VH-VL binders against Sensor protein CitS (citS). Designs and how they scored, part 19

Target 1, 196 residues: Sensor protein CitS (citS), of Halalkalibacterium halodurans (q9rc53r339to534)
Amino acid sequence: AQTHEFSNKLNTISGFLQLGKIDEAVDFIQKERKIQQEWIHFFIERVNDPTVSAVLLGKISQAQELGIDVDIDPSSQLLTPLQERQQELLVTMIGNLLENAFDALLASGIENKKIYISFTDMGDDFIFEVEDNGPGIPPQLMESIFEEGFSTKEGTHRGFGLALVKKAVHELGGAIFLEEGELGGACFVLTIPKHE
Key: E = the ipSAE of ESMFold2; O = the ipSAE of ESMFold2 at other seeds; V2 = 0.75 times the mean of E and O plus 0.25 times the DockQ between their complexes.

## First folded at step 9 (VH-VL; framework fv_spartalizumab)

Design g3 (from f1 with heavy chain M34I; at its last look DockQ between E and O 0.91; V2 from the best seeds 0.80)
Fold by ESMFold2, look of step 9:
Structure g3 (fold): chain C 196 residues (1-196), chain A 121 residues (1-121), chain B 113 residues (1-113)
Amino acid sequence: as target 1 above (196 residues)
Amino acid sequence: EVQLVQSGAEVKKPGESLRISCKGSGGTFSSYWIHWVRQATGQGLEWMGNIIPYFGTANFDEKFKNRVTITADKSTSTAYMELSSLRSEDTAVYYCARGRKYSGLYLFDYWGQGTTVTVSS
Amino acid sequence: EIVLTQSPATLSLSPGERATLSCKSSQSVLYSSNNKNYLTWYQQKPGQAPRLLIYWASTRESGVPSRFSGSGSGTDFTFTISSLEAEDAATYYCQQYYSTPPTFGQGTKVEIK
């Protein structure tokens, strides 16, 4: 899906140029470079793992294409080196949590779609939070959303992402919690011990 | 309405330990960061550390991390701060405060009433 | 860590006057990715906990009277009380929450003559 997103941006630039709208093409390129550079600078300063940085940057770009506003708390940091297995599973968990948030927001009628992310490694655990301003999760479904093949009442064919998150966090000796967030939607908070 | 209620004032001697409680009510706070901030007499505010009560994970300002222990009892919605090896400079009002999430992890929207601690020989 | 310097230390004014307080940051607290300044203003009356008034430099917290406002960006911030009332006698603190640890200014005491 990364290749398709890049191709769409190239097609947009080509379209402006073919219509003789050179100023619009330049503005589009400058906007993309400015946004990309600002996030790249953030990740260079705050995230020492290049694979986690790449996943987050890719998801931010995807969110922008979907009309979803993504905020990462400016105090976030991930400077502690990850073990190879921690990196592998963390990438899986981040990707699936964000895809779950995208799906929930796109299925909603909400106009101002938002996702909030925070993470820290200041203590003995890595802590990640992902919150959206979507419809949230009904209390009676809180346990079942992590089951394989889970689908909402409207049904989706993508019922495995949160099950993978639960398995991954459990393998790392961590925990995950779901509750209503400040924005009124779902808020997933997970911990991963740094050692053992 | 979210409220934070702290334990009462204390008088301590140098070398003793201090333990202050902060009980939350009126909403879920267990996944929110609960922060500790102190204010010495005639001085400004100083952040000490925080905790997510649900996980029990705590962080500390470097100048306190060898003397401060922050814990929580999620069944009673109560956070605790202990400060060991007290000095006269630790005389202050100690506050707990709730951080937000989207608006900012270190944006303190609800504060406890404060606990006055006097350390004198 | 980011140092916040407030001025003046004390401001003594009559009811109805405009109070203007300054907060200067040693580093920018403007988060370019969302264009928000992570700067907060609190009011603290004697014997009370701080009260949140303004966040994101200029956003007024719910239930805060409109005579309180904030402005500025980057490193230079201003807090204004447009028409001072007797109940506004307090110490006002700025606080940054852009980076850890969060830090506070030393305060500006506002006195009513």
Scores: ipSAE 0.777, ipTM 0.888, lowest interface PAE 0.9, mean pLDDT 88
Fold by ESMFold2 at other seeds, look of step 9:
Structure g3 (fold): chain C 196 residues (1-196), chain A 121 residues (1-121), chain B 113 residues (1-113)
Amino acid sequence: as target 1 above (196 residues)
Amino acid sequence: EVQLVQSGAEVKKPGESLRISCKGSGGTFSSYWIHWVRQATGQGLEWMGNIIPYFGTANFDEKFKNRVTITADKSTSTAYMELSSLRSEDTAVYYCARGRKYSGLYLFDYWGQGTTVTVSS
Amino acid sequence: EIVLTQSPATLSLSPGERATLSCKSSQSVLYSSNNKNYLTWYQQKPGQAPRLLIYWASTRESGVPSRFSGSGSGTDFTFTISSLEAEDAATYYCQQYYSTPPTFGQGTKVEIK
């Protein structure tokens, strides 16, 4: 898991050093430390839930390894305490929405892969948005993507993450919808009532 | 192309309420944040609040939270802003505007034509 | 709440001249995570709604003439009309969208002689 990410970064540093590229190794180390520090600062300021913060940080790190650029809207905030079940299911929903975006982007062949995230708790609901610049979802598949076992990917991989999201959001009394985003790919927006 | 059309000008007395509509056409309306921004004559612009019409959940600037109600009817692609307990200081042109997503939730790319509201004794 | 201060209040210029407008922010609007400045410039003609011209401090909105540009970072921003045309007579506003609530400068009125 996290040990593999650390090992991959060590391999990159080792590769630069083995090629005699000392300045590049130093630059890589400095860039990696700065990126982690900036995201930690954002989450301390904007997200009071440590479990949600940890999931988002983990997914950002995973995205970096996959060559995917992730933006979180700077106005995002999650400062309202989550009930235990809300936290558990929100973590599941965030994780699966981001994995869906990773899968779509990796299968797409697009060169400049992007994911955009926003969230707010200023009103009566928690609202989360996840957008990618991938191929999007054809209109005829819009309902089907939430069904268990749905997949547009070839091979042995099978998708069930969006079915889990649909189930989780309904358990919390919320809703989810999908439209084409500003980036031209899929944009998932979900709401969770703060109080049932 | 996206268009936002607002209800017409109004004259109100102090203590009354106003209700302004903002109807979207020519594009996606329900999934975007729709914002309300006002401008007193010859002054800068002031954000009041927003809504995603699909969900009907609204956010408000703290200074308006007890006087402003923002609602939407996704079936007619219309957002509404109500401001209660009107004062002469509420005299302004009221705009609705559409926010973006990736480029910024508070980046306003399309604006309604504005609704002039005069609150006079 | 981030306060934006624009200067000058009014510019009166002839066609073909260069207009330079300033916007200063009480706090940085540079988002270090993506290295973008969340600052926007709008044009508002009398009796009309604002029109988006520039976002992320320097990115021109589609369909906006190339004579309009923006620059700056952090707390200090500049908007430029390189060769003023008659239709450019308007009030120009900066706006930050880095944090809530979004806030606007008080405007700079550009007049054509």
Scores: ipSAE 0.759, ipTM 0.877, lowest interface PAE 1.1, mean pLDDT 88
ESMFold2 (binder alone), look of step 9: mean pLDDT 90; pTM 0.930

Design g4 (from f1 with heavy chain S30K, light chain S99D; at its last look DockQ between E and O 0.68; V2 from the best seeds 0.00; counts 0 for: loop humanness VH .296 < .308)
Fold by ESMFold2, look of step 9:
Structure g4 (fold): chain C 196 residues (1-196), chain A 121 residues (1-121), chain B 113 residues (1-113)
Amino acid sequence: as target 1 above (196 residues)
Amino acid sequence: EVQLVQSGAEVKKPGESLRISCKGSGGTFKSYWMHWVRQATGQGLEWMGNIIPYFGTANFDEKFKNRVTITADKSTSTAYMELSSLRSEDTAVYYCARGRKYSGLYLFDYWGQGTTVTVSS
Amino acid sequence: EIVLTQSPATLSLSPGERATLSCKSSQSVLYSSNNKNYLTWYQQKPGQAPRLLIYWASTRESGVPSRFSGSGSGTDFTFTISSLEAEDAATYYCQQYYDTPPTFGQGTKVEIK
């Protein structure tokens, strides 16, 4: 009756204890509690939408299970109220962009997997960025990755989720752009006008 | 290799407007924040605002919000800054700078050569 | 907004000496989520644009000589030139990028001899 991630954390703690690694078990528990508390504090201060906060917190927790380090730029903010449809589609877009990043990193075999997130509502638009340190997208494919069903030969479903992101951003009157990021992987940037 | 090249020095009178260009080359600029920072004679540096050239979405420090306009030509990686209702305190060197992403949106890793603007009666 | 105060205003030293510059922030720039300080140091030589030297308070930018270093956390930061060289004559600025707007210290001018 437990969530898969919750069960995995309990198994990890149990594993340390069964192996007699008490200090490691204590360190794991303390680190997990501190990380969750700090992220909750960040979202209370910087994100004035509980649904978006919940999605980001859930994705951060998922990333931890996958061995992926997630960082959110400290200047990020989302304080402008979202209309109900904006909230629904934004949650979908954020979720799919992060799942795309997870899939790319897990397929890559790189060490020290990283995702960087930033967002702002300082201007007339909501702007979100998601970058990974994975293999990136070859320039010749950058336009095609948003087409429904697009995938690489290695078998990923990024094309389905990214096609949904493009449709959602278009419905909100926004745009999405892909380029190579500072970390050497894919960097997706999307913008959504505050006023429809 | 990465370069930011700004338009040349200007001499202005109070009440006029200035317009400075900043063209990026030798790197990727479309989705990076391009920032404007000024430095008055004998004073420190002051952030004015930024833009993502690809989207044309600009932000401004509240101090300048009613006087500054920042635009871009996304096809040429060129940003423009206009400052209206000039006064003598606007005499400064105006810089454009590129922000990073992962390391910080307001971490300025490349700077233009600066544009000296003098506002005098 | 976050105010940065640098000291001293000027520092006049001989080649080979250690230069120590201070930057104090009106509020913490330590981001607890990743445990990094969002504080940079720039060098500006006369007639030139600033050059990034140090970011995250202590991380040296690529191509910056090892004699330049940064330390500190939270609200108190130090920039050090371990053995001053003639080309290090410049004004040094700290800058926070933790919160908007980004802000700069007023600078410390380092003079040789």
Scores: ipSAE 0.756, ipTM 0.878, lowest interface PAE 1.0, mean pLDDT 87
Fold by ESMFold2 at other seeds, look of step 9:
Formats: sequence, structure tokens, C-alpha cells
Structure g4 (fold): chain C 196 residues (1-196), chain A 121 residues (1-121), chain B 113 residues (1-113)
Amino acid sequence: as target 1 above (196 residues)
Amino acid sequence: EVQLVQSGAEVKKPGESLRISCKGSGGTFKSYWMHWVRQATGQGLEWMGNIIPYFGTANFDEKFKNRVTITADKSTSTAYMELSSLRSEDTAVYYCARGRKYSGLYLFDYWGQGTTVTVSS
Amino acid sequence: EIVLTQSPATLSLSPGERATLSCKSSQSVLYSSNNKNYLTWYQQKPGQAPRLLIYWASTRESGVPSRFSGSGSGTDFTFTISSLEAEDAATYYCQQYYDTPPTFGQGTKVEIK
């Protein structure tokens, strides 16, 4: 019955899109995902890439379910078209940085969990920032957090997300930097050249 | 305590270029936007551009029509602003300022002491 | 770009009086996603750099005396000095940081009689 319900929702979305009713498709998706109208309006104006928009909207919704408050700097913009490989790897990097922030905040005792995001394409690079108000990263671990298999969790668990971020950013000719942010937690900033 | 120290005052002729340094200390600067803002005598403030020192990535206000160049030395937390093809209208005090992150990228919490530049014929 | 208009141009008052400065924005600087106004007030004394006093329209920066306050939303903003002191003689600027480029008002000069 759940598969039937899911298929009906997909058919409804597809029907709107096939009829060119983009606003109606968005409204339907918004209701199903409980996404704030203000965020959809922000992404329509500030982000020209639908895949990046979808990932960020999905992560905002996930954060809301986890009790994490997300702010995106109002000056953020991503209006320059992404090349196909840039889009693919950027989505991977954004997703992994946000999941890392979720994990750090959920493991913490902090009550007012916050994530701050900014991005811009005003210059020659795409620049993305993800900051949380969690415990941060001790200086002695700052290089090792990008290593394959790094984890602060015991047992057989291994973390690969930040290693994937570092590999992806280097493939695109960019760089990533970590320091303590304004909120007192980890702040990751990455750059990607617009052209190679 | 965060401190921004700029290079000293300069007198220039029209058509010349100026170059101002801004060294940050006592705080975090490598991934923060460092901004340049100028103020003509008796006038308001005008944003010129910014840079993230660690990456060397700079942005510029289009009003300057490619006359401004902003660079940084990421190892010394020093930003540089160069303005070419100077005109008398470029007579101003030039400030560097640090932007914030969560509170706003264009919220300027620390300012350099200013560099007075006079452009006269 | 967003234009900020300040009034009055000059305000001459005696110590202990209340100063009220206005800043009007050509476009709203209220960010609906977090309900914050991206407007800042700076103080600039002669020969000095600007000093951050108020951000998000009404949040006082750490170390700023409580006699300084800000209010307003959207396009209309007010900066108040509740009881003027001699050291408050300065020019005060509003600045928006909602959109690029960031822009400043032309200033209000506060003089102590």
C-alpha cells in the first residue's frame, strides 16, 4: 500500500510537469515534504541549478525533523551554470558536509542546534560554507578528519564522508579549509574554479 | 583582540596606481571575507570588494570597472588592494574590514585605522 | 542596488537629551526565512574608523553601551541614543547587508551643544 501511495504521488508530479504546470508540481512537493514557502522562493531567486536546490531543500527539511535550525546567508547566490561533473560532485560535497554537521550536533549536548550556510559565485570561483555551533574539531584532528576511515565512533564504524569531500574538491581543482566558525563549532569552506 | 593595521597615507597624481596593505592579527582571518571600503572626504562609505585570504578568491563592485585588484598573502593574514588609473574622485580614506559569518558576510565588525589617499594634479 | 536615506543630516542636542536618527531603505531588508532585518548602525568619530554598534537592526554589539538602540523593520529603521553623552558626538551610518553590494546611508552628524 505504501508502494501504491508512492507511485500515485510520482504520477501526480509527473502529470503536472508534463502539462507544464511547474508551480503546481512545486506546491504538491512542498506539501508532501513540509518545506517552508520562504525557502522555495529563496531558491527560485538565488539558485539556478535545480539539483543543488533540491539537495539543499531536502537537507533543510531533514534538519527541521532533527530539531536543527538552518540559516542561509541572504546574500547567497548560485546563478552560474554548473558543468555536469561540477554539479555531481558539488551535490556530493554539500550533502556530506551537512551530514557531518548533523552528526556532530546530534552527538552533542547543545540545545539550540544551528547550522549556517553561505554560497556565492560573484567571482571566479564557486564558494560554499557550512558552519555549525557544535563542539568543533580539535586542532590535532584537523588533518586526519579527511582521511579515509576516520571516525570518532567506536567499533567497526568508519567515516568516509569528509574523505569523499576532499577527493571531490581536488578533482574539480578546488580547495577546502576548516577552522572554528563564529558559532564556535566547525566551519568548512570550499572553493571550486568555475572553469578548468 | 582582533586588530587590522593598514599601510600609511599616500599622495598620488591622476593616472597613477595605489596599493594599500591590511594586516590582521589577534583573530581568525584565513577563511573570513576581508573587505575594502572607502570614504571620500565628507561623504558616505562605499564598498569596493573583498577576498578570502586562504583561497585568494576576490570579488569586486562593478562600479570600479576593473580598476581594482585585491590579493592576499594567506600565510601572513595580509590583504592588498590596488586601484589603478586614479582620478581626483578617488581621494578618500580607504579602510579594510573583517566580515562575519553567521551574523552576516557583509557585517563589518573590525576595521583598520584607515589609509588616507590624496589624488591631486 | 539598495539605497539607504538617512535623516536628519545634522542633529544638534544637549547632553542628556534623546537623539533619534532615521534610515529608510529603497527595498526591504527583512529576510523572511529567519525574520531578521539585515541592517547595521555604525558610529564614526572624527579621524577614526567606523565602529559597529547595532546589527540585525536591533541587536547591540558586545561592549556597546545600553544607551544605544535600534528598531524598525522592512524599510524604515530608527537609531536612538537615550541620553546623549559628550563622547557620542560623531557621524552615524546605517548599512544594509541583505544583498550585494552592501550599501551605506550618507550619515547623520550628531553634535553636542
Scores: ipSAE 0.824, ipTM 0.908, lowest interface PAE 0.8, mean pLDDT 87
ESMFold2 (binder alone), look of step 9: mean pLDDT 90; pTM 0.926

Design g5 (from f1 with light chain S99D; at its last look DockQ between E and O 0.84; V2 from the best seeds 0.79)
Fold by ESMFold2, look of step 10:
Structure g5 (fold): chain C 196 residues (1-196), chain A 121 residues (1-121), chain B 113 residues (1-113)
Amino acid sequence: as target 1 above (196 residues)
Amino acid sequence: EVQLVQSGAEVKKPGESLRISCKGSGGTFSSYWMHWVRQATGQGLEWMGNIIPYFGTANFDEKFKNRVTITADKSTSTAYMELSSLRSEDTAVYYCARGRKYSGLYLFDYWGQGTTVTVSS
Amino acid sequence: EIVLTQSPATLSLSPGERATLSCKSSQSVLYSSNNKNYLTWYQQKPGQAPRLLIYWASTRESGVPSRFSGSGSGTDFTFTISSLEAEDAATYYCQQYYDTPPTFGQGTKVEIK
């Protein structure tokens, strides 16, 4: 389930080498190795799903390329086995929430871009949170952001991602909530019942 | 300014249940974890569990899992903690506290004034 | 569970003196992914709730006087009051928030002579 992200990394290295950009290829390998060394203990201990681990690690790598600092709360855990459909939809939701945060931060021009992630399965629900230090979402737009075709006026982001998150959460019997986070930007929190 | 106000002191007998409320005001609470922490006289602090008020989703320390119930009313910004099958060892001051997000889910930045509970025959 | 051990149990000092408190953790609370120590210091005066002073081992909470500071990494942490004031008489607790459940030290009581 991790072949997707690994293949993308190999293609990037190959691309640099084919263009004769040896220094860039070496730098990419060093940065990727450093990221995995910093995060390997967390994922081995805290996340018992290799597909979710691969998606999160890939997004951390992508964030670093974009100049975005990502933190995952150290108390986070995902140890309860996911059903096949839960896994499919959870990775979709994680990916789209993080891409939304990337787009908002890049369009804003805010310095010292940050994303905070937390998740837990300690209780009866899976809980997942994504917060950024971007401009946030005006209250007037909070219903609209989940509609297909919605976009921020400053970004190139298409508005399909959050609509997919809302559909996925609904299919799993969960809910999603948006408010201002500790960092002053958007904070999305979602729940998924472990059992239906 | 965030404020947490708890219900008043209680005196209980062994085998009874207690129920403490914690009303929040002056800040963002809906998706923040609200925590319960207790402190026996002259003893350390002990985390009991938490809740996200908007979803009503609660977690519990394993030590209390079968005796504690944590609920919330998102419309009144009030969290509740119930502890059943009380024993004299449950005599303590019970606090509610708000956790943060980026700085840490279990970093408690605002505390209620505490509710003193005495369990005796 | 991560056990936090504080020392000394009681520290009796005069105003203006430097107070130094220790907190030792049974396991590292240094998060290698971001290089932050998930260790907090609280002040609790008699009859009051704890007050957050320091988080991430050394970051002072807003509105906390500069005479309060924290240091250390991994398993060994120090809390310092650079010049003790009468109002600083309290019990000080360390708390880890690296792993669940969060746990607290048993406290160090600081008394003013």
Scores: ipSAE 0.822, ipTM 0.913, lowest interface PAE 0.8, mean pLDDT 88
Fold by ESMFold2 at other seeds, look of step 10:
Structure g5 (fold): chain C 196 residues (1-196), chain A 121 residues (1-121), chain B 113 residues (1-113)
Amino acid sequence: as target 1 above (196 residues)
Amino acid sequence: EVQLVQSGAEVKKPGESLRISCKGSGGTFSSYWMHWVRQATGQGLEWMGNIIPYFGTANFDEKFKNRVTITADKSTSTAYMELSSLRSEDTAVYYCARGRKYSGLYLFDYWGQGTTVTVSS
Amino acid sequence: EIVLTQSPATLSLSPGERATLSCKSSQSVLYSSNNKNYLTWYQQKPGQAPRLLIYWASTRESGVPSRFSGSGSGTDFTFTISSLEAEDAATYYCQQYYDTPPTFGQGTKVEIK
């Protein structure tokens, strides 16, 4: 994942240089370094779990290479220590929710692809939200998207990701909810109690 | 159109508790943060806490954490705020408000009409 | 927590005049990751709840008249009513939503002479 997106960034720089667009190449390099530093600063200040930070940073980089604009609400925080099992399953859930959003956006043909993330641990629960501006989930499919093997694609993925998310959240004593978000696409909200 | 309707004005004595309801209609509320904000007479606005009604998960400003309880009944789209051990400085208008998501969790786009609470001996 | 200071406290103007309100933040509310300022302006008419006018410092909420605008970045923000109307008599509050708890300025009361 990271090796592939690094190669894509190098190809972009090379493309600009081969086309004689030197200013564009320089601007791309400077913007990428600044964006990476700003996200690292955000995660150091707001997220007290290096594994969750690494997953989110990796997904942000992946989204950028896919042409997807990712925003994390600036008020987000995850400062409460995670138990080992909570960390393991949360990383799995975050990864699968974001890959689901990537897949939906890439299949959609929507030009300005966006993902919005928020999370908080101010209360007795951890809460995560992932929203995209894709086509959303048809009402008739909303119950079935969490079933094992569900997929609307013919291709490279099997429908295990969201079923795994639902299983993982329930193992932690939490819940997940899906509705149409502010952006008009799918909005997944999950909650995990800090103590069962 | 989204509307938030709050319970009526109350007069309380110090040491009592108040409980204010906020019922939503005309929109989606279940997974949105519903916030409580108060305004003492002639003063600015002060955030107290919030809740996601579907989950019943609440957060509180540290200033109020020991005195505030926020709950919801998702079947009636109603949020509740209880403030215990009332003092005269709790005299204020109490508002509920809906937050957004992409535009900001603490961007309050719809407000209840307010509930005037007077705490006096 | 982030302190917002508004000025002037009261602004008394005639209809058709331009109103200019200031909001200064004790720390930057510019989110460098997306280059947006997490600052909002509300209007509160007497006896009413606040009404959202401007978010992200300069984005007008749907249904808000074009005479209302916002500008600024970082710590210094301005709210403008380009041609004051009688119905604009109200107290105007800035609010930051960059960090918790969200906080409000003390308000600027706009009066019509």
Scores: ipSAE 0.817, ipTM 0.909, lowest interface PAE 0.8, mean pLDDT 88
ESMFold2, look of step 9: ipSAE 0.811; ipTM 0.907
ESMFold2 (binder alone), look of step 9: mean pLDDT 91; pTM 0.931
ESMFold2 at other seeds, look of step 9: ipSAE 0.807; ipTM 0.903
ESMFold2 (binder alone), look of step 10: mean pLDDT 91; pTM 0.932
ESMFold2, look of step 11: ipSAE 0.816; ipTM 0.907
ESMFold2 (binder alone), look of step 11: mean pLDDT 91; pTM 0.931
ESMFold2 at other seeds, look of step 11: ipSAE 0.813; ipTM 0.906
ESMFold2, look of step 12: ipSAE 0.762; ipTM 0.884
ESMFold2 (binder alone), look of step 12: mean pLDDT 91; pTM 0.933
ESMFold2 at other seeds, look of step 12: ipSAE 0.781; ipTM 0.892

Design g6 (from f1 with heavy chain N50Y; at its last look DockQ between E and O 0.76; V2 from the best seeds 0.79)
Fold by ESMFold2 at other seeds, look of step 9:
Order: structure tokens, then sequence, then C-alpha cells
Structure g6 (fold): chain C 196 residues (1-196), chain A 121 residues (1-121), chain B 113 residues (1-113)
């Protein structure tokens, strides 16, 4: 997923250069460098897993291209080593939760789009939260958003994200919950036992 | 409006256990972190731990050496904190408090009324 | 863990006067990623729980009177009551929520003469 995000950035730079728009290419590189530098410092200090760091950085970059402001709670940390399967599924779950937040915000027409992320390894569980300031989920749909009715049949990674998240978290012995967040939109919270 | 209502004051002896309840109402609680903070005379405020009521997932400050158990009943929006092997230095007012999310996980926007606990030697 | 030092310990003033309280942090609580200071001010009246007044160092909580304000950045923070009211007699605490564990200052007691 991050290979695709990186490739999109390279294609953008290449496109500007192929059109002879050197100043636009430079501006794009400078903007990306500034934002990534701040986040790279955060992840070096707070996240011990390079794969999780890479997916979060990629999604932050994607959010910036979409005009979405991303905040990560400063108390967030993930220093406990992940088991290989935990890492694989966690990356998938984080990616899908963020893609669903992107989709909801882009469809909403809300001007000041925000996503809030938090994570911690302070106890016996890993805890991850993703919140947006979008329209939220109507209460009558909160049980069903994880069912087939909100998933596309197999073929692409996109279109079945929340059902896949629920399956993945349960494979790890964890759980996921949806509630209205502080920003007034959807807030997804998941927990994964460290030992399973 | 959001309210946190705690159980009443207690007087304990060293070596006994303490259990305090905190019931939330009037707002969103299931995925919000419910924290416990205590205030000993002359020492100020001290964070003890949290729980996410929906999951029952809890964590604690290492200072309590596994003396603390935090649980929740998601159906009643009630969190419980138990402190075992009480000592005189555990004499304090114990608060539950709700953390925020976007504004900060450890930003306490609503507090219970407090539970006064006295541990007499 | 981050240590917060408040001064003065006690401040005794008359109604209508300006109260100025200091909170100094042993480490910066400025989050470079969003340029916010993760510092909070609480008011605690005798026999009551703390009440959130200011977060992000300078953002007033909803429903808090405009006479309460906060300023500062990094390690040095100031809380101001622009015109003291009798009901403002309380102890005021700063708290950082930048890193775990969250920690509190020891408080500044504001008394009305």
Amino acid sequence: as target 1 above (196 residues)
Amino acid sequence: EVQLVQSGAEVKKPGESLRISCKGSGGTFSSYWMHWVRQATGQGLEWMGYIIPYFGTANFDEKFKNRVTITADKSTSTAYMELSSLRSEDTAVYYCARGRKYSGLYLFDYWGQGTTVTVSS
Amino acid sequence: EIVLTQSPATLSLSPGERATLSCKSSQSVLYSSNNKNYLTWYQQKPGQAPRLLIYWASTRESGVPSRFSGSGSGTDFTFTISSLEAEDAATYYCQQYYSTPPTFGQGTKVEIK
C-alpha cells in the first residue's frame, strides 16, 4: 500500500517535469519534505516497528494530498515488538480504518477535514483509535457497518475494509468498537492482546 | 450533561482493600478512557490508571506494584477501581475522570465528585 | 516523567485585581507536529473536584468565563485571572498531558482578601 503511495508521489513529480513545470515539481518536493520531516522525527522516537511507521507516514502523506489534517496524540507510543502476524494484520487494519475515514470525509463536503489517531502499548493490549470529523455513523447502522452490507465482494482491497478489520482484529483475539467521537464523527477503537 | 458519580467515603485499616465505583451518564463513555486520579494531602494530584469501559482494557502506573485493579461494567457505564494492601500513604481523595480524544487522551474534562479514603494506622 | 513547578504557592489579592500564576515544566510540552502545548489549567474549590479551565495552554474550555486565560510555550506557562471575583478563591493546578504519565503541579492557592 505504501509502494502505491510512494509511486503516486513519484508520478506527480515526473508529470510536472515532463510538462516542463520545474517550479511546480520543486514546490511539491519542498512541501512533502517539510511535513515528512516533522512526522519522521515523531515516529523515530515513538514507534519501534518500521512497517507500522511506514504505513502511517504513507497515510499522512495521502491525507495531505486530499486536504485532510491529521493529528496523532502526542502520548502515542508503540515500542513493544509486534509478532509477525500482529504486524501484518495491524498494518491492514490501520490502512483500512484510515481509508474509510478518507472516503467519509471526501463524500461529506465538510471544509475543515480532520482525522485524529492515537495508539498505545502501555498495558497488556495494543490500543488504536481513529476518529474523523465527518458525518459519523447513524446509530441504527453501527452494528451493521461491519457486516456484508458494507463490504464489496472479493477482488480489491478497497470496498470491504470494515468487515476485513473486524475479521483481522478477532483473529488477533482483540475487539473493535465504533462510537461518536469528540470531533462529532466516527471514532473506531480497537484493542489487541499482546500475547495470543 | 456529562456526569460522573462516585461511591461514598470510606475508612480503612492498613492491609485492607478499597473498591470505588464511578458511574457515567449524560454522554459518550464506552470508548472514552476513564481515568483514576488521587489527591493526597500535601502531595497534589497523582494519576493512577485508566480503563476503556467497552473493552474492559485497563492499565496502571507502575507505582502501584500491581495493587490496582480497574474494571468496568459497560452495560451500566460504571468503572471500578480496587486498591489492595492499603497503606497510610494511600489516604487521599480518589477521583474518576473522563479523558478526551482529539484534545488529548490525558486531558480530563469531567471529574467525579471524589471519594475520600482514610487509612488509619 | 515531567515535573511541573508552580509559583507562587499562595496569592492573596482583592476583588478586581489581576492574578498571575506561573507553571514551569522540566521538559518542553510543545508538540512539534501540531505546534500545540499540551498543558492544562484546573480550578479546584475546597471540597470539590478539579474543573477544567484551559487546555492546549491557551484554549478556554466551553463555559469558562473570559477573565480566565493562559499563555506561554515550551516550558514556561502563565495563567491569568484578569479581574478577580470572590468565587475565584480556589487552588489552581497546571497539568501536562504531552507524555505519560500525566503530571500535575503542586498548585497555587488564590485567596480573596
Scores: ipSAE 0.788, ipTM 0.892, lowest interface PAE 0.9, mean pLDDT 87
Fold by ESMFold2, look of step 9:
Structure g6 (fold): chain C 196 residues (1-196), chain A 121 residues (1-121), chain B 113 residues (1-113)
Amino acid sequence: as target 1 above (196 residues)
Amino acid sequence: EVQLVQSGAEVKKPGESLRISCKGSGGTFSSYWMHWVRQATGQGLEWMGYIIPYFGTANFDEKFKNRVTITADKSTSTAYMELSSLRSEDTAVYYCARGRKYSGLYLFDYWGQGTTVTVSS
Amino acid sequence: EIVLTQSPATLSLSPGERATLSCKSSQSVLYSSNNKNYLTWYQQKPGQAPRLLIYWASTRESGVPSRFSGSGSGTDFTFTISSLEAEDAATYYCQQYYSTPPTFGQGTKVEIK
């Protein structure tokens, strides 16, 4: 696929303007801004760390440009302060898990691309979950996908970021688990102890 | 075919503890959240807490924090809920229930058969 | 904590009639980020666990008969049984799962005359 969803949205706005449909162009822009405001409001209320918020907002925007629908469980929260190293590594893990999901979905033929995210700090651990509705991971590859340099036989290289996630979660004393999710694709769940 | 099978009914005295098991079978009993919900006779349903069985990570409603312990044994696909310092108000049917993910962490799609607990002197 | 208030407390109807149950939330359970209402309806028969019927306010769970439906948004929700059958005698609960702790309405008991 060569066309980005962002470019398609610009073409839509331009099309409305070129046809003299100013009200329709304004309505389209306002709808996009309302969606962004709702996410910003969510993160202000639910996520106390500005760096994690910025990464998640950035990835949500990227997903929208790629035509991927992102849901975050409304019960999600991250209000417990992160230690500096936890923040650094968590940002790396979130970014790489989401990039892995983007790559899997873009390589698929799935029409309605979806990603589901949840996170919580209500217990003794920080817990993050990332699920997509892509093709999933064959059971025989589930351990191998975390190895540095892992690739599929079809010439894709999507295992680099997962190796970083495995190293990061281990450094924080946590764990990561991969299984088939409710959406039928890959579901990565990681847990990080609040204290070592 | 997810099934949740709970331990049998219990009769307790005030001040004692109860311990209820919930064994999962026929489904994914690993990273899906297992919840505990109770229902007193003639009253509504009340959420108590959850565990993620694969990690053993648990959390509780604030009202139960000092009295409830939830644990899991991944190898037997069994979760346990303990409630201490029992009172007559703890007389209820106790359910374990599985949460979903995409549809909602607190959307309960499979329920155990329930464990009736009576607390009386 | 979000309080759910159901009405009526009891509804006594004949087979074939339409049952209409209300659930009112003290706070909105509409998640504007995905435009879904995080409200669920369960059926509970005596001596049984609750059974999931409707989630996201209006989405019917797989295997649930089409006579069961849900509607509403924000704070006001309706559950409807379009043509009541004898086996529908039960208590029906709404539940929100928008915020923690999840909470339930007090129930509406549906009786068949």
Scores: ipSAE 0.802, ipTM 0.898, lowest interface PAE 0.8, mean pLDDT 88
ESMFold2 (binder alone), look of step 9: mean pLDDT 91; pTM 0.937

